VH-VL binders against Apolipoprotein N-acyltransferase (lnt). Designs and how they scored, part 1

All scores and structures are predictions.

Target 1, 229 residues: Apolipoprotein N-acyltransferase (lnt), of Prochlorococcus marinus subsp. pastoris (q7v0g7r236to464)
Amino acid sequence: WQTNMPTREKTNFKNQFINDKLISAQKIALSNDAKLLITPEGTLNNNFNLNFKSKIRMLAGGFRNSKNGLRSSLLGYQIGDKTYSSFIDKHRLVPLGEKIPGFLNIFSRGLSAVGGIQPGSDSRFFKWKFTQPLAIAICYEITDGFKIRNAVKSGAELIISAANLDPYPRKLHYQFLSLARVRSIENKKDNIIISNTGPSGLISEEGKIIKLFDPNTEQNDVVNPNFSI
Structure headers, positions and changes below count from the first letter of each chain, unless a header shows other numbers; antibody chains are not in Kabat numbers.
F, E and O are the ipSAE of ESMFold2-Fast, ESMFold2 and OpenDDE, as the mean of both directions, binder to target and target to binder. V2 is 0.75 times the mean of E and O plus 0.25 times the DockQ between their complexes.
[cut] marks letters that were taken out.
Atom coordinates printed by the task and the answers are left out, and those that the model quotes come from them; centres of patches stay.

## First folded at step 1 (VH-VL)

Design b1 (framework fv_becotatug)
Fold by ESMFold2-Fast, scan of step 1:
Structure b1 (fold): chain C 229 residues (1-229), chain A 123 residues (1-123), chain B 107 residues (1-107)
Amino acid sequence: as target 1 above (229 residues)
Amino acid sequence: QVQLQESGPGLVKPSETLSLTCTVSGGSISSYYVHWVRQAPGKGLEWLGVIYYSGSTDYNTPFTSRLTISVDTSKNQFSLKLSSVTAADTAVYYCARDRYDFWSGYEGYFDYWGQGTLVTVSS
Amino acid sequence: EIVLTQSPDFQSVTPKEKVTITCRASQSIGSSIHWYQQKPDQSPKLLIKYASQSFSGIPSRFSGSGSGTDFTLTINSLEAEDAATYYCHQSSSLPYTFGQGTKLEIK
């Protein structure tokens, strides 16, 4: 689900909006016989709960509270869940890139707006009930080839790259896509990319772009990786 | 051809919220992002903020606590709300377009501007 | 924030003369400078993008140059219709900023 969605709406009204969009997205996914629905980084608000029971397995970008504060995560929903039952937290934050004008300011504004995102575990391995394990990269984590390789060595069969690249200039959208392709080639694993406005699509284990969603549009579409779910 | 047009009240009382709308015709809002720029009478141009094609926003530092920019995709409209206005907020307000292309990204220049709308803050 | 300083603030010029307007940035911005023309009671109009690239439909008498911190807009043969205020604008980093403007008046 490429959401193409406003990120700074007020929490109470945004929760109703997100629930309505998720119902729509799940109906579309089910009508196309999809096995998994994936949303971009930051789709769900903190303390978000579905107002319906999930009808499909879902990995949703969002936020969760921990004893160490707010964390940015991919949240796992099983069929029947109203609250996530699994998660993987974003670990890698953008380094201080003092030489790139505006880059750090734009990215830091995102972190500040959410109120001090805390890093999670450095493992990118996600083992989920009734699916094959996944290697997860949230936004900047796509640059860490070592951690993604370790997840694949641990048994991950598919790479999922979830991002919100809105604040980033053109160069970084292209670099994100290029890094996703490199990760697929290095590990001989397909990579599903999902971001708020693009790039989104499927990259093969040989680094070929199999499908690319239209950028800057809301798009719910099905991709078929070489992966058993 | 792409056209931008601002609309809203020409007169706002001090301490109230200024609300303006920018209506876009001749193109999908998903293919560009919109900036708001103002100009006090006889003064230069001042950048207020931007809304990206997704609905994300960034604001100039003096306005972060008072400014909200939003988008209504069904109406092809962008909105600006500026709270707690004073006489210093009297200005012509413009919306301006910055193009986006997937491979090229944002252009960074304003190729089309609205005609501007004068907002006077007085009691 | 990046401060842009224009010179001169005001210039009274004779038709057909060459005019140069300068814009200086407080730090290096590469070529991320754009120039606009604003006539009285009208919205700004893009003339030059990325320091030296003419925008479509703009007369060839307008040209731009510079890189880093020092930029120039040149009007090779001033016409009466060029009486306006000219602004530089940087897109190197947020917040975007404008110069204070240069007003050209025809004698």
Scores: ipSAE 0.000, ipTM 0.400, lowest interface PAE 20.7, mean pLDDT 73

Design b10 (framework fv_becotatug)
Fold by ESMFold2-Fast, scan of step 1:
Structure b10 (fold): chain C 229 residues (1-229), chain A 122 residues (1-122), chain B 107 residues (1-107)
Amino acid sequence: as target 1 above (229 residues)
Amino acid sequence: QVQLQESGPGLVKPSETLSLTCTVSGDSISSYYVHWVRQAPGKGLEWLGVIYYSGSTDYNTPFTSRLTISVDTSKNQFSLKLSSVTAADTAVYYCARDLFEYSGSYYPFDYWGQGTLVTVSS
Amino acid sequence: EIVLTQSPDFQSVTPKEKVTITCRASQSIGSDIHWYQQKPDQSPKLLIKYASQSISGIPSRFSGSGSGTDFTLTINSLEAEDAATYYCHQSYEWPLTFGQGTKLEIK
């Protein structure tokens, strides 16, 4: 006998754990007068809902269901929200036939591990009513300088790079950081980087590392880019 | 105070692309989601797609290959392009705005444009 | 996609009568249902949001109820100006869908 066990109870258990972590993170953010809480890619499970009303504006890495399939996204929560009120989806992979560098190839393989993820719009521009416009890069999108540049030309004042690099070798973590620095220099914009095990921190418009979190540790820290966010 | 107004050609030939513009006045478009909805003569409402203020779009499945929704922030305008039209695309086209900053599970249409009739005929 | 089925399709109604329009969803949508009124040659107008929440400027004779799959729009005392087609609309899941409409005519 092989039983096909329902995944619902497992999902509910993990969602409760994530909710508890978010409550703690929001409390820490508020105690430090933060205006926005950002989480890494894939932090929230599919079909996730807050079991509390958000106390701070939040951009959380997660998944959303659409008619076109499951999408990996950065989900926007306003103060008072229990369900996300805005989002930006991870966009397309490189067209078939192009030689993909090992770095990019491994990022592409990460999507397959989750299964069923569909690409969304290729726009990296994110505008929120009470927040400055942002340029968003989710994981491998940091390699697409043209799209990030277009978001900046559309008015984005800050770059947000959210990733989940846990499955990848340490060498790729350093390469990711280097790419993030290049994007800051190219666009003359600060870049906030957040990933599950690192690297995470703040990079200046000149490509300088202003603040870097300790890798492989749980950290709730505040960063202040050139403008208040 | 806030108004939405559609504009575009009233007549389009089969196989051509229909292009419509929705102009927003009385407020900035940067805080709104804009949807396009159509209504064939004597028929019900059909949702076509949405553009979020992030610039991301979602299109109803029958239209995914033919439909493009875009925004021009300098002109406070949203645009709809529907390619390869047929007589079945004859309808009144509306743009509608979400007053609430809700997406995904929350899309009430508090404000609608007046609608523009597009007839597809040779 | 979520299919919304309205009942009735058409009804002739006497002024001051109480009218109910139902909307049934093909799957549970919580309370993510909205109701619109469309008069001939006019744009739709939002009447009720999230199954039962009132809209500023809408007469109190309009009310909504329901949850899950079964929803009702009630007009407590019909007036001549209420002759229109009424649509339900779900915002629970993509793609967004509308009911087929219910046309009310005054006798």
Scores: ipSAE 0.000, ipTM 0.411, lowest interface PAE 15.7, mean pLDDT 74

Design b11 (framework fv_becotatug)
Fold by ESMFold2-Fast, scan of step 1:
Structure b11 (fold): chain C 229 residues (1-229), chain A 124 residues (1-124), chain B 107 residues (1-107)
Amino acid sequence: as target 1 above (229 residues)
Amino acid sequence: QVQLQESGPGLVKPSETLSLTCTVSGGSISSYFVHWVRQAPGKGLEWLGVIYESGSTDYNTPFTSRLTISVDTSKNQFSLKLSSVTAADTAVYYCARGIDYDLSTGYSLWFDPWGQGTLVTVSS
Amino acid sequence: EIVLTQSPDFQSVTPKEKVTITCRASQSIGSSIHWYQQKPDQSPKLLIKYASQSFSGIPSRFSGSGSGTDFTLTINSLEAEDAATYYCHQYSSLPPTFGQGTKLEIK
């Protein structure tokens, strides 16, 4: 699901609005025989609960409170869940003021605008009993090829790249897409990309763009990744 | 090769609570969500309720005050309890799996497999 | 609640004849129709899922079609073992509902 809820505007959205959108997205997914609904980074507000029981398995970008502070995560919902029952936290954060390459400097400036987010586990391997094992990259984690490669070596069959690139210039959107393609080629794995305003779609294990959603539009669509046995 | 099998009393007296079990074999009980469906003699199929992988439930509106579906993972069993039964509750009761994750075909949101069904007669 | 209405309720059919069973939904349900076969004293058996997709092991004479509100199950050349009651089922929204059934009897 590409939500097209820009970062500035979505801070004004109430949980009821997000719930209504999720109900619609799940119905569309089910009517198209989708197996899993994936949302962009940061789709769900902190302490978010569904006001309905999930009808489809879902990996939703959102926030969760941990003992060590606020985490940006992909949250796993089973059929019947009102709250997430599984998660993987964003690991790699770029500290404010650190000297870094230019494009990472842009990432760092955007990230620093949202204070209080703490790093999670450094593993990008997500083993969930309802899917093939996954390699997860949240936003700029796509730049860390070593960690993604380690997830694939641990058994991941598919890469999922969830992002919110709305606060960043279009040049960075192109760089993100290029890096996602490189990760697919390096690991010989398909990569599902999902971002709030784009880019979103499916990249093959050969780095080919199989499907791209139109940028800056709300789009509910199905992609069929290939699993290498 | 998942199999479901219902068991319980063949006869229940009016006003009592009907208790049925559905035993799962050939797969992990915690990965299923399981539906209960009944069929009165000579009539069609009527959905009663479902228990999801999370353990939460949804019940068909006519049954919300009388029906409880639960799971016991230690016994590999799902259970159905229907209170305050009447002659109208006489039926064959089925449990059925509502979702199947097959790597070659993907998820299915229909009912397969079904248990063999167990006949429950409500009479004195 | 989505109501499913089947037609006909009953049909007596000669072997090798083509049989058509229809299922009409009270509101649009996309392709979320599934078809089951139930023989006397047996549990229902899935034949067709999502309006037109054959379930594994089902004979090719069974096919499904339709979308929205109107759905059809077709048996292209009826065999003796096809004497049964057929049900359509929707899972577009809770609660899941079934049609009233169509009973096919061999002459």
Scores: ipSAE 0.000, ipTM 0.472, lowest interface PAE 12.8, mean pLDDT 76

Design b12 (framework fv_becotatug)
Fold by ESMFold2-Fast, scan of step 1:
Structure b12 (fold): chain C 229 residues (1-229), chain A 124 residues (1-124), chain B 107 residues (1-107)
Amino acid sequence: as target 1 above (229 residues)
Amino acid sequence: QVQLQESGPGLVKPSETLSLTCTVSGGSISSYWVHWVRQAPGKGLEWLGVIYYSGSTDYNTPFTSRLTISVDTSKNQFSLKLSSVTAADTAVYYCARETYDYLDSSGEYYFDYWGQGTLVTVSS
Amino acid sequence: EIVLTQSPDFQSVTPKEKVTITCRASQSIGSYIHWYQQKPDQSPKLLIKYASQSFSGIPSRFSGSGSGTDFTLTINSLEAEDAATYYCHQSSDLPWTFGQGTKLEIK
């Protein structure tokens, strides 16, 4: 689900509004026989709970409180969950005290603007019971090819790239798409990209854009990645 | 069955470095975040620090300048070094496992298995 | 750092009695509290995780409750083998900390 909820507007959204949108998105996903619903980075507010039981497996961008502070995460919901039952946290790209290249510095500014988000585990490998493993990149993690490749080496069959690029210049949206294509090529894996205002869609294992959602519009649509055991 | 076993000298002289090893058996070392906890005679438990599966560490503030925790994946071992010891460092030292679930990239935040503990006495 | 205060420090109890041990955190820690049992000359053993979830193989007489700052470990019918020191442990913030311990002796 490409949500098209600009960062400024989302700041004023209440949990009721987000719940209503999720019910609609899940209903559309189920009507199209989708197996997994993916939302952009930061879609859910901190301490968010569904006011309904999830009807589909979902990876939702959101936040969680941990022993080391606030984390930006993709939160995993199983069918029947009202609260997430699994997660993968955004990891640290560079050690504190190192200069960040200009391109990566833009991502760090976004992280700082959200206020105090702490890095999590650097593993990009994600798996639910009875599902194939995924390699996950949250926003700036798309620039870290080594960590994505490690997840693929561990058995991940598909790359998921989730972002909220609304705070960043339009040129960076194009570069995000280009980096996602490079990750697909170097790992020989399809990549599903999902972003708040775009780009969102499916990239093949050869780096070809198979499907691209219209930018700056709310889109609920199905993509069918190619993967094999 | 997962087993953690501490080993090292039972006696250390003041001002020397205390060195302990925790040997892991019955599981992959990459599925472990290993913590070190100590207990002075007749007192409670004190958390010293942790080493994550990545090799990164966090230490309790009284020990940051003296404590080093490391891992040797080829030997399936974790090590603790505490420098400049005094009589106040006399304690039973435990290594304890926090499970790291690589499939969902999170720690479990509790100690499911502990080593048997090793007593270290600091005395001349 | 988060300070955990247990009550009581010591209790001498009769077999089959219900025992309640409390743990109070200096700030809210959600449900990131865990309980351990330590018998003399042995390592600690996990009893309860995340305030109320029993660890595998733990007798049903042990239960936990609470959230935020106030937590309780209950032994609903004390057995002789339960003579031990009990510790609460928070994993909400670094550094991780333990309560001072509650020692139970059987009469």
Scores: ipSAE 0.000, ipTM 0.413, lowest interface PAE 17.9, mean pLDDT 76

Design b2 (framework fv_becotatug; at its last look DockQ between E and O 0.03; V2 from the best seeds 0.00; counts 0 for: pae E 13.7 > 2, placed apart)
Fold by ESMFold2-Fast, scan of step 1:
Structure b2 (fold): chain C 229 residues (1-229), chain A 123 residues (1-123), chain B 107 residues (1-107)
Amino acid sequence: as target 1 above (229 residues)
Amino acid sequence: QVQLQESGPGLVKPSETLSLTCTVSGGSISDYYVHWVRQAPGKGLEWLGVIYYSGSTDYNTPFTSRLTISVDTSKNQFSLKLSSVTAADTAVYYCARGEYYDSSGYPDAFDIWGQGTLVTVSS
Amino acid sequence: EIVLTQSPDFQSVTPKEKVTITCRASQSIGSYIHWYQQKPDQSPKLLIKYASQSISGIPSRFSGSGSGTDFTLTINSLEAEDAATYYCHQSYSLPLTFGQGTKLEIK
């Protein structure tokens, strides 16, 4: 889902408005037989919760509280969740020992089998139980090829690049797209890009642009990477 | 106690635009998703579309090019406009509420319905 | 689009009989099925939501069950006032769709 909600206006959107948009986005995704819904970085406001149970697996850009402060994250929602059950933080992972309701037990009891990141590292690795793992880059993390390469070496089969590029000049949007293509080529993995005003789309393992959304428009659209959910 | 009431002309000429209004009473409009459903004489129910509190809409595919659903929060009213009508559009039109919050999922069960308004398309 | 097929289309029933109406979805829809009763010259009324959840003000003789693709509405002891057309409705994905309806008549 390319939201087209400029950053300068984002902080004024009510949680009810975002919930309404998510309901619509999920229904559109399901009507097109999509298996995963992805939103741009920072789509959800601080302390956001769904007012409905998710019907689809979703990776939503948003925020979560941690011991050392507020973190920008990609939040994982399993089917049936009202609050995220998995996450991956921009810049660094939350170390073991931080008290996040429900998450310490889920990660301690099934890191390799139940949706999880590897605690104690800045891993870009994300996995739900019985699904293929993902390599996640949030905004500037796309410049760190080493960490994305490590996620792929750990088993990730698809790269997801989520960003909010609205505050930056348009030239940097094209540079972001170029870096996303480089990551796909060097890892031989498809890359789904999602940004609030663009660029958004699908890049193949050969660095080809398979599909690109129209910039500066709200767009719910489907891409089909080589990936098992 | 929430009530929905449809209003609009009972007769519309072919090729004209059918316009209906659904008035909400007994509650805040911001708590509802309003759906439009129609029923041709002797036939079953057909979903037309929905408007969310955000003002976003979703329409059934046969109607996307000629259907518009809108909301006026100051009047506590929802409106349906269907352009280029034909005899096939003759039906009872209902507005119905989807519950805003539900622990089971999306607010898509239609718990409150208007009384329905018969619209006949005839010259 | 998800197609909902109801059975039977029509049934003539004796008072106090147990009646079952089935709704079959063309693909899995979890529990996102709702049941409505429509009496002649009246708007539909919600009977059961999310496959099996009861509605305040609806007699306890109405119940729902099922998940995935097969759903059932049960009336455990039919009353004369239950003569109506019954519809199932899915809210899993767009467009929202209804079954074709089941008409119950009292003998």
Scores: ipSAE 0.007, ipTM 0.550, lowest interface PAE 9.4, mean pLDDT 77
Fold by ESMFold2, look of step 2:
Structure b2 (fold): chain C 229 residues (1-229), chain A 123 residues (1-123), chain B 107 residues (1-107)
Amino acid sequence: as target 1 above (229 residues)
Amino acid sequence: QVQLQESGPGLVKPSETLSLTCTVSGGSISDYYVHWVRQAPGKGLEWLGVIYYSGSTDYNTPFTSRLTISVDTSKNQFSLKLSSVTAADTAVYYCARGEYYDSSGYPDAFDIWGQGTLVTVSS
Amino acid sequence: EIVLTQSPDFQSVTPKEKVTITCRASQSIGSYIHWYQQKPDQSPKLLIKYASQSISGIPSRFSGSGSGTDFTLTINSLEAEDAATYYCHQSYSLPLTFGQGTKLEIK
């Protein structure tokens, strides 16, 4: 699900509105025989609870409280869940040794717009019950090729890139897409991109853009990635 | 108390479609994950697939092209169809339930099994 | 696919003895393993879930242990009615898989 909701307005939405949109998205996913629903970074509020039992496995961008403060995460909902049962937290650190100054600097400034978020684990490998292992990149984490490669070496069969690009210029939306293509090529893995107002779609292990949705619309669609290896 | 009962033809010809029904009594099927498992004569257990109360399914990889699991909520029944059968598909077929205990995900252990029904594939 | 390998395949045992059946997973699965008993011409019966959790109605002589890749089902003081085939089952990832089974007989 590409949500096409401005980040500032999204933080003011009632839980009922978000729940209604999630119900609609799950109905569409089920009608198309999807196995996993993915939503962009920051879709859900802090420790958001569904007002319904999830009917599909869902990785939703959101926030959670931890011992060390608020985290930005992808939150895992199994079938039947009303609250997440698994998660992977965004890691704030700029990758050591990466020289992409404009891209990293702009994302760093954008992170201040959601202030108070604490960094999580630096591993991008994610495995939860009944799914193939995943490599997860939240927003600028796609710039850290080393951590994505380590997740693939650990057994990840698919890269999932989730972002909220609403605070950023359109130029950075294309840079995000370009980096996602590079990660797919160098790791020989398909990459599913899901963003709020930026690019969403499927990138092949060869770096080909198999599907790219219109970034200015709210859309739900099904993609079938190759689980290479 | 929930009970599961498999039913269907015990004999199926090669290349035809095996069709079985699992009937749930003593409870609603909307609250459970139901699995199909088979056991060839003298062999171990083989998981075939699962259907969730939403109608979503997951199938074991060798059966993805031949297996269809479905649910009819008005009849409180689950169905299994396995196409293009061969003698290798001769087995006792079970439906089984996992209970919902927590928010950590499913399926869980299979706490309720049907009695099983033998399906023989022969000409 | 996660392969579960049970040991032994077959064991002839004397009543009142302690019996140990092992299950080894081809990768770490935490505690997502379950044990079943199947008597001839019967459906499997759940004995232990999540490696070590007891099931209501199952005799206390059945216990389980282990984590990661190595799991054990223990029958303390075997009874004649325990003659059956025992299977381990992983629910860590799809496809769900079972061990090949361990058949216990009474001498």
Scores: ipSAE 0.006, ipTM 0.476, lowest interface PAE 13.7, mean pLDDT 75
Fold by OpenDDE, look of step 2:
Structure b2 (fold): chain C 229 residues (1-229), chain A 123 residues (1-123), chain B 107 residues (1-107)
Amino acid sequence: as target 1 above (229 residues)
Amino acid sequence: QVQLQESGPGLVKPSETLSLTCTVSGGSISDYYVHWVRQAPGKGLEWLGVIYYSGSTDYNTPFTSRLTISVDTSKNQFSLKLSSVTAADTAVYYCARGEYYDSSGYPDAFDIWGQGTLVTVSS
Amino acid sequence: EIVLTQSPDFQSVTPKEKVTITCRASQSIGSYIHWYQQKPDQSPKLLIKYASQSISGIPSRFSGSGSGTDFTLTINSLEAEDAATYYCHQSYSLPLTFGQGTKLEIK
């Protein structure tokens, strides 16, 4: 689900609105026989709860409270869940190390380091109870080839790259896509990419763009990676 | 085919509460939003509020304190209550179905409208 | 709120002519724009959804285009029955808003 919800607009949407959008997204997913719904980084607000029981497995970008602060995460929902039951936290919060260059301050609203976000584990290996293991890259984590490779070595059979990219220049969108392709090639694994305003789609293990959503458009589509749930 | 029909008193006195009902027939409303929109005589369209799948509501800012939208699922009816009315509330009131989801997942295009009901606020 | 400004407010045209109505949003709304036709003493009727998607039952002479902030409704060959007021509507964010309307009269 490419949400096309810019960070600046999130304040205009109540949790109820997001809930209903999720209902719609899940309905579309199920009607197309999808087994997993994936949403971009930061889709859900902190302490977000579903007003309904999830009808499909979902990896939703959102936030969660940890012992040492707020985390940006990909949150896992099992069928029947109203709250997440699994998660992987974002570790790399900024493009370059842990400091934000001055020229990137204008993009602060879209940066994970803003708002008291704390880093999670550096492992990109995500083992879900009911699926094959995944390699998860959130936003700038796509730049760390070693972490993704380690996840694949640990048994990950698919790469998922989720990002919030609307506050950044288009050139960074292209870089994200390029890096996602490289990661697929390096690991010989398909890569599902999902961002709020694009790029979103499927990259094959050969680095081929199998599907790409239209940018700056809300879109619900199904992709079929080489992966068994 | 789904149809919407507004009903209620055509005349309301100032300071009283305007109450309208939207009756849905011809199908289920479980997959749609229901909106209320009004149109003052000779004027444009004004969105009042919406009731979601869950029964929760959102109202346009000017009406937050005066407007209540509710649903009776057993009767397949929606209600609008607007309190403390003035002459400025004189309008044709519409209920409309909002198609919130399609293959693209875009929200709310009003594909079905009621015929509208005129409510005049006068002493 | 997002303000939608239509242009023109009024237009008088001859049958068979091409008509274009513009709707400008105060901010970028992607394709979250819809168009309605309202004839006197009737309810609005959905013409185009999501900027350019056609509606079943609507004549093919009606089309929509645009993205971001600038949108257009086009009537390719005007018919006498097209005399009405046309409204654009955004569903990008709450509150939902409409344009002020464009009244189209046929000469």
Scores: ipSAE 0.019, ipTM 0.543, lowest interface PAE 7.4, mean pLDDT 88
ESMFold2 (binder alone), look of step 2: mean pLDDT 89; pTM 0.933

